# Ledger of designs, part 30: VHH binders against LysM domain-containing GPI-anchored protein 3 (LYM3)

Target 1, 370 residues: LysM domain-containing GPI-anchored protein 3 (LYM3), of Arabidopsis thaliana (Mouse-ear cress) (q6npn4)
Amino acid sequence: KSTIEPCSSKDTCNSLLGYTLYTDLKVTEVASLFQVDPVSMLLSNSIDISYPDVENHVLPAKLFLKIPITCSCVDGIRKSLSTHYKTRTSDTLGSIADSVYGGLVSPEQIQVANSETDLSVLDVGTKLVIPLPCACFNGTDESLPALYLSYVVRGIDTMAGIAKRFSTSVTDLTNVNAMGAPDINPGDILAVPLLACSSNFPKYATDYGLIIPNGSYALTAGHCVQCSCVLGSRSMYCEPASISVSCSSMRCRNSNFMLGNITSQQSSSGCKLTTCSYNGFASGTILTTLSMSLQPRCPGPQQLAPLIAPPDNVPKELMYLPSPSPSPSPEFDDIAGGGSSIAAVPAASPGGATVSSSNSIPGNPANGPG
Below, E stands for the ipSAE of ESMFold2; O stands for the ipSAE of OpenDDE; V2 stands for 0.75 times the mean of E and O plus 0.25 times the DockQ between their complexes.

## First folded at step 16 (VHH)

Design s6 (from r2 with D106E; framework vhh_6fv0_2; at its last look DockQ between E and O 0.56; V2 from the best seeds 0.00; counts 0 for: pae E 4.1 > 2)
Fold by ESMFold2, look of step 16:
Structure s6 (fold): chain B 370 residues (1-370), chain A 121 residues (1-121)
Amino acid sequence: as target 1 above (370 residues)
Amino acid sequence: QVQLQESGGGLVQPGGSLRLSCAASGFTFSSYAMYWVRQAPEKGLEWVSTISWSGGDTYYDDSVKGRFTVSRDNAKNTLYLQMNSLKPEDAAQYYCAKPRTYWSPEWLDVRGQGTQVTVSS
């Protein structure tokens, strides 16, 4: 099959699905739809997992979540790794596609993926393969680390609004998706590049290729290690997870330093910096790297995105936003009243995106975050 | 509402030619890559050809390379498939398709009712 992102091996990569809840669902119920780890799902959305019994927390209808999935190559096409659904009473292919899976799949795509099953009658308890779209584009966008979100366009959306919410541009979205113009239809699925932190783990690590969106968190090493993408950075910071799990040693060799420890010593010749960093998970062991450096000045504390409480409602002003978590973007407003609306703005930086002969005009005439 | 209508099918002898058309409405045709797919009786959908939004890039299944040519006229909102040197293996219902995702044809959104191509059988 012909595709913009050709693939030819069993290589896998990390990706995200944008999912909007069709009804109130437990954390575990959402995770089960996508066969993903429920606490990893919460951390991908900057949701604090230290709350008691967080996996049984009920998430509200219309909440938007980023679902961390593994994207694999099957016969030249990128698709999510193995997703299955067991049919319930009153299910139709239409309701499964449009409601249960939030429009991430169509009824025709379910029919094609299940051609060996008689779908003319949809018995309760039928196991269906649910093909879900994903893209990786080598984990980069314009030569920077990126994680791609499969986003289902809503009837309210504009291309400019989507670009602003996810901290990208209309031009970049148009180019990534090989579109002739930024004209979108409800139900389209866009590949949205999110700024990310990539890892340099050895290829033999089971979490080789770990990549995390800027300002979010991931669990790895059997829930033993929690990594974050430092705000405004492409650097990953990893420490022991806040979950009590039996774990192998997280001590850096030849030291008393634990994973995540950073110490500094100011002197007349500069700052002596010692760090214990995560280097991947292999054969049941947590790999660490101890490094020592001399820098002109001691760095300040790490700037991690704050975690939010598990949401139990969707505020009115957030019902039209793709993310439930607080964002460092200017799109998140604290407006509750109906006196103003969220407006899409044309994406065009006054001087950051232009080159000498480019046919582009700096413009943001509404100057609003939208 | 998005609508696609195929035409130009018919009965042809082996080695003959047909030109299929697909009239598009209800969306910005010039923004999307477009696809031709086909389905023979008791077989699944097969990808035939893809054309980029501008018409600048074209792609073909190996079984039709050199015999089929995809093209588009964005001013007329029309997609074309010129089929030459037709073989009995080419007999199928042919569909044009608008993708749901912009990067993979497996994620088809809308296709027309199809047009039947029959080769002397």
Scores: ipSAE 0.261, ipTM 0.682, lowest interface PAE 4.1, mean pLDDT 79
Fold by OpenDDE, look of step 16:
Structure s6 (fold): chain B 370 residues (1-370), chain A 121 residues (1-121)
Amino acid sequence: as target 1 above (370 residues)
Amino acid sequence: QVQLQESGGGLVQPGGSLRLSCAASGFTFSSYAMYWVRQAPEKGLEWVSTISWSGGDTYYDDSVKGRFTVSRDNAKNTLYLQMNSLKPEDAAQYYCAKPRTYWSPEWLDVRGQGTQVTVSS
């Protein structure tokens, strides 16, 4: 695997940032740090957006979030879209980098990104360009759909711990990051592949290339459509968003089915499944496709990724996920098994049977034509 | 603590050659891809070359392709940059860098003090 992720396309790609809150922040404040849609950010973390006043919910310090970002290709390098930060009282480049952005950027990178600005004195209200890491890797890991999370390594982290946390392997992490060994240092930023559902929307759709990590949600079609990716699934399921918006028709053409409707009818010949599926967003129109299939058995109810309430606290268990100490390799105690001389009982001889026979059967020729 | 120490810079005439070295310590050198970057006066940091942890893969900026060769000796924890056919535009402070991100040349904040390369007639 190439150490450098090359890009040649002008197309944007989706990526994730692993972000740990440095203080208690409102949902909107966190979203503003990264210039992302707060609702999209919540859904990326499977947080229920139907919760009352969820945008003003205060997220606790030390909460880890997956922040959905968009990356572009500039001069052959993947770069994040421009994120801006307005400096506050007592801000330093160090505090901005290490605390506010949780190590996703270095002070030096901020300085470089703002080279036209004298940053020797950081005035309150200064608008800074904040470069953020972008890993896309063509949206695949080992030929499977994947969304990559940029993860800042902490002092307590191990490669094994990170692998476990994100349901991947040490080998995969090592390979994806083109490392020779699973040795990491605090401050490193790892690309972590997350299994994902990839869309099959047409190229002319504005949400072409939509990809959702397993266990997460995404909004599309101007917040009219909510899509989910179930754990272990490669197919996304889309339905009308729970938030009230003015949306184009979500009906499947020439049917009474609405987006997300699935009907199943079991018969002796199998299960007839009818589905009205989302097929992208184009020219302000929600595209839908009606599909019919015959399956051997009717599927169970549609499984969705579980939504969680906005968190008020960080479970202690999540803060200290101790890197599993490498279980000491069981010292194979060479139990020098004493060679007890079990006596070779002389197993007996028995006999000869003969059986014979013969048979022959024949020939046949057949013809086939010109 | 991660330490990187560049050496081998100097004054060379156009068309000349230099070999830079970088001694690495404080981390498992053989586990990491390593980078060469350079900074000319009044210019930003520029990516020059990358070598994989094994040395099996090498990458170069277009400006140095065919002229520069990156190599490494993992047993010695040393990174090298052979620079041939040097041009005035190659004059810069050269740094070896340990990647913070492994997939982008822009995240190379861990570097040594650098070694100065001057190209002058």
Scores: ipSAE 0.654, ipTM 0.855, lowest interface PAE 0.8, mean pLDDT 86
ESMFold2 (binder alone), look of step 16: mean pLDDT 83; pTM 0.836

## First folded at step 17 (VHH; framework vhh_6fv0_2)

Design t1 (from r1 with V110T; at its last look DockQ between E and O 0.53; V2 from the best seeds 0.00; counts 0 for: pae E 2.2 > 2)
Fold by OpenDDE, look of step 17:
Structure t1 (fold): chain B 370 residues (1-370), chain A 121 residues (1-121)
Amino acid sequence: as target 1 above (370 residues)
Amino acid sequence: QVQLQESGGGLVQPGGSLRLSCAASGFTFSSYAMYWVRQAPEKGLEWVSTISWSGGDTYYDDSVKGRFTVSRDNAKNTLYLQMNSLKPEDAAQYYCAKPRTYWNPDWLDTRGQGTQVTVSS
């Protein structure tokens, strides 16, 4: 039934919601709204989870967050139905849809999702299924790994602004969303492809298919391993999580290397690189692989996205998508090029030299036999 | 403001035909996929058909495949649903809808007042 992304009931993927806080909320409160792991939510936004009591940190109103969700298939349409909301005093379907969930869902969708419940009067404490938008697109954009963010268009938004904000193009946004033109209306929900790192973990790993947006982080292996998608790269780097308490061995087999350890030795023949890499989680065991490679040059330090402190304020930069300042059309100064009449000097007819040369070369005949 | 106005409904006999129209305004019609939904008495909303912005791609619910044809005229900002071989089970209020999500049809967002289709002998 989906026009752009047909799906089957068995297909799930990781996806992101673009969510703007309607009020000041604790990290745990936000996470609860979407029934997601608060730590995972923070890491999706490159927020440092090592901060004490970070789960109780109050996030400011109007903060934009990327919420990691599981995208499912319902009646051939990609949706998330895993979120439940418990109604509060003075809640209406409208307030829930427009404020609490920031326009990610409509009142009508809530009503339909809860058709068995009389929603004519919302009693306090009523548990509502909240359908949420999501997209998978096979985890790719233009044949590259991508994670899709469902973004609610605001009145101040432009396609160009959104493209810039999320490091994509108007063309890409238009195409991904199968739009005829880059025209958007407030309240629309746009699928935004985010560049991502895709894991190469074995299929038998429980975290098979791990995908991380560029510049963000994810926890895996029961919160024992933290993985990052390196900025500007499609390389995933994993290391022991800072919050890890009881984890299986993270040592590379038959080595003294631990997960995430990288050693480089420059030699005359190149740079010898030894890396203990994460290779997935299976049967309660962290899988590691020791690799050795020779590279022409030793790599610089891994440019992991900086972890940011839990925000107390909304950065101005995040509030206002800078309207692309119209690049001043280069005033083509009509340099009135003075038509200097360069006199066509008559190109002389140089002469047809005849050169004749003859040469003959002759030769030879050779032979016969049987 | 987004406005959708359905027309063309009526009473037909089983096996009959109707052509529904939807006039769209208040948005760039040609930029959006559009879709038809219907609601029969005592039933929920049911997706019927979707057409891409260009009209190049069309999708149908299995119940209407081969009988219904969705089309559009972007110059006229009009969506159409040709309904042939109508059955009693097709009787419903039919709605034209603009998706809120660009990639998925969401008939629960913006729709018109609908047009009634009745199929009776």
Scores: ipSAE 0.642, ipTM 0.846, lowest interface PAE 0.8, mean pLDDT 86
Fold by ESMFold2, look of step 17:
Structure t1 (fold): chain B 370 residues (1-370), chain A 121 residues (1-121)
Amino acid sequence: as target 1 above (370 residues)
Amino acid sequence: QVQLQESGGGLVQPGGSLRLSCAASGFTFSSYAMYWVRQAPEKGLEWVSTISWSGGDTYYDDSVKGRFTVSRDNAKNTLYLQMNSLKPEDAAQYYCAKPRTYWNPDWLDTRGQGTQVTVSS
């Protein structure tokens, strides 16, 4: 495959940015940096949104997040220009590029993207376009669905460590990035392929091309539908979202089945399985598909990746655990002493967690996260 | 420390040819794709060409395709740009650049001081 991604000005695709918080920030403040929906951002990182007032939760400095973005094509180059930043007191182009956006952009790139504005004197409240690097590679890696993460290499990183962290191989990372050897330098930006579930929605759907990394979640249809990539099989599973919005009907045509319902009937001839599945969002309408099949045995409950609690503040005076292979706690409350290296916080844990979708009971259960 | 030194620029007549060189040091040259970019007066940087780490894949902006040829000699840590059929619009300061990404020519790390190409009429 080509490492330069040919594109036309008419196409867009989905991508992820790897972002490390430079300071403690509220969920809404991080989402505002990227013009992304805050609950969608949390779900992309398998963070439980059922907590009260989760959008005002303070995320700790050094937390790593995958930010879901739309990857556009500008003059044949894949990059996002949808991100805007309003300058604050004491901002410089250098601090915005290196700290606020974690090295995903350079000061020169900000100048070029804002060439009609005199940036030699950077007034507070100036609105800047922030170009951000992204790649889609047709949503595939080695003929499998994939979603690409733009990852800024840290001083403590090795190619093997990055490959292990994102469940890929050194060979694949090297090939995807067209490198002659797995030699990386701090500040390099890697395209990291994440295994994913692709959708087969009709082209006229506004969420056509929806793709979700394995063990992750996405919101679509205006907060009405929550989709996940099911563990093991990597099948897409969609249900009514846990947050409430004004939503069109989620009933499958010619049935009383609601979106996300899976019912089974065991018989001597096998298991009759009926599923009401999501088929995209078009013209204000949630599209559904009813399917029926006969299998030898009734399947168990859907296996979805566990949701994690919103990460807590870590003490500012503690150093992170030493490299190269610390065993960090997922709770973050047992860090002691630290070293000069930064450890990644845990992402979603693959596991046998079961989502609480109704089986044989149509309807939208009440959910309370704000 | 990463260093890139461009050379081979000069004055040429329209339709003429010129060969640029870029000497690289301070990094593993053979592991990286390399870029040529150019800048004319009062214009921003313009991507010209990309070559893969091995030299096996080459890419060109449409305005130079068929006229320019990028190549590299990994044994000499040197990048080249052969420019044929030069036009007045090709006049610019030419830079070689080390990338931050191979897949996006706008994300560059280091470039040299450049070499001037001038096309007389």
Scores: ipSAE 0.412, ipTM 0.747, lowest interface PAE 2.2, mean pLDDT 80
ESMFold2 (binder alone), look of step 17: mean pLDDT 82; pTM 0.828

Design t2 (from r1 with W53Y; at its last look DockQ between E and O 0.66; V2 from the best seeds 0.00; counts 0 for: pae E 2.5 > 2)
Fold by ESMFold2, look of step 17:
Structure t2 (fold): chain B 370 residues (1-370), chain A 121 residues (1-121)
Amino acid sequence: as target 1 above (370 residues)
Amino acid sequence: QVQLQESGGGLVQPGGSLRLSCAASGFTFSSYAMYWVRQAPEKGLEWVSTISYSGGDTYYDDSVKGRFTVSRDNAKNTLYLQMNSLKPEDAAQYYCAKPRTYWNPDWLDVRGQGTQVTVSS
């Protein structure tokens, strides 16, 4: 098949889903909807995981989360088939598609992905594959590292509002989505480019292609390594994770430097900077790289975006104008202090209001970024 | 409400030609890429052709390449499919479709009632 993002069956890459909670759900329950690691999900949204029993914390309805996913290539089309849903009482394919998964999928797409299951009889506890959209565009946007968010357009959305919320432009959104004009309809799914920090891990690393949106964090190497992407940075900073787990050595070979150590020595000839950096996870081993450089001046200490408390509520309304201050941060002074955005405020609930039609249609080719 | 109305189908002999039309309303037609798909009896939907929002790029399934030509008239909100050298295996209900995902066209939104193409063999 020819698609807007051409791919082959062995290509995988990282992407994000924009997900709005349809009801109050525990952290573990949201993570289970997508088969993702709950602590990694929280860190992708800059939510502090040090709180006691954070996995049982109840997240409020209408909260918006970025869900990290692996974007596969299936029949020449970028999509994810790794998401599974176990049916509950009173579920229909319509309610699963439009409510539980927020319009990211249609009932007909669920039927096609589950052709071996008799969907006319939808018993409680039936396990369904949920196909989900994703895009990677070679992890770049305008030649910069970018991670793409699949965003379901709400009835109250405008292209300008979406661009502002995710710190991008109407022009870039229009171009990324191969649109003739910035006219959107509720239920459309946009690829939203988020600034990101990319990695240069070898292809044999299990976390090859790790990419982290600005202002957020990721766990990798079996919860042993925590990486962050500082706002405005293109490279990630990785250190030993604060979670108590058993981990292999994080020492850079032939040195006393541990992963995340940065030392500087200011001298008359400049600043000698030594860094022990993360280079991927392979065969149970945390790979490290020791680097040394000479710079004119020593850099200041590394500043990470702050983590936010696990949300208990979603503020009911926001003031767009006049703004309380100039701020480039996501959610524009919502609950995020410079971390990942949570776009549940002001959220419209698009679930159930639109009747979707489903079919499987191969590709409109387009020149995506990269 | 997004509406698509297909027309132009009929019965033809092998090697014949048909021109399908799709009238679109309820959305900004010129902003979207458009799709033709088909469904033969007891088969799933099959992709036939895609055209970019401007008409500048066109794409075809291998089975129809060189025989079918997709086009659009954005001033009339109309999508076309010129079908030449028709074969019995082209017989199907033909639909036009609007995408939901501009970058994953497997996510289509709506299609009309379709128009039947029958090729005597």
Scores: ipSAE 0.452, ipTM 0.784, lowest interface PAE 2.2, mean pLDDT 80
Fold by OpenDDE, look of step 19:
Structure t2 (fold): chain B 370 residues (1-370), chain A 121 residues (1-121)
Amino acid sequence: as target 1 above (370 residues)
Amino acid sequence: QVQLQESGGGLVQPGGSLRLSCAASGFTFSSYAMYWVRQAPEKGLEWVSTISYSGGDTYYDDSVKGRFTVSRDNAKNTLYLQMNSLKPEDAAQYYCAKPRTYWNPDWLDVRGQGTQVTVSS
């Protein structure tokens, strides 16, 4: 089978599913549908995990979520086969595909993935493999780090609307999906590139290759470290996770700095910046790096995506649009300062006095040694 | 509504030729890569060929490479499959498919009713 994204059997990547809740579900129930960590799922959506009993919070129907998944390679084609669904009363392959999984999979695909099982009668409690779409594209979009979200097109969607919702362009969407024109139909599944920050962790780190889309958070180091992308930057920022209980030391060696600590001191010579940064997780140890730099000016506070309270309701406006991660486009209000035309008074041509000075300094003849 | 209608199937002898057609409607045909797939009795769906939206790129399963040719006429919203040197193993119901995923050939559940190809002496 030919694809615009060839892969090898050993090649995996991080990917996202766009999922709209078909009913009110607990956080843990949603996470179970995809066999993902509920905390990781919440953080992918910038939901604050510090809320008490957040895992039992009921998410409202029609809420759109980004679900983090691992994208695999099966017979040269990118897809996820790690998700299993346990059938319930009155389930059909159609209801599972169209409602429970929101059109991310077809009934036929479920049947094919479970070809060893007689699915003519779906008994309650039958475990089904659910194939899910995913894309990697080498973790880049236009040579920049990116994660790809698989998005099921709805009847109300337009390419422009989708582009706006995910802070990309119609052109980019069209190109990524190898389309001849930006025309979509309901039921289509688009790969949506999300700009991301990539880690520079060592290859021996277990979290080597960590990539986080803009506006999202991720847990690493056994839920001890929380990382995000700095807004307006491609830099990853990591700090101790709020839920961390038993973690290895997060102190930078030979310093009093803890992971995530940044100090800046402005002087006449510049800004001295000291940072204790996360450098991966290896052999049960959190790796940290202390960095010192001198910059002309001290940077402002790092801007991170705001964490939001677990939602109880879907605002009508958001039913149609996932909350744009507030890219603070600084509307630089071009205060068109009314440049008062200060009439440049014609500077008078001062007369170039020709000072002729002739000075003849005499070439002294110094004598030839014998 | 998306509609796909396959035609051109029939009975042929081994070594014979057929030309399949697929009429597309209800979507912007020229914007999509299109697929041919087939299903033999008691077998699963098998990928046969892919053609890009422009027709500039074509892909074939190894089993049909050199024998089958996919083409398209975007002005007529029609997909074609020229099948030469047909073998008994080519006998199947043939479907044209519109992809749901543009990057993955496994999401081809949008298909027509198909056309039957039989290869027999």
Scores: ipSAE 0.810, ipTM 0.921, lowest interface PAE 0.6, mean pLDDT 88
ESMFold2 (binder alone), look of step 17: mean pLDDT 83; pTM 0.838
OpenDDE, look of step 17: ipSAE 0.744; ipTM 0.892
ESMFold2, look of step 19: ipSAE 0.423; ipTM 0.758
ESMFold2 (binder alone), look of step 19: mean pLDDT 82; pTM 0.835

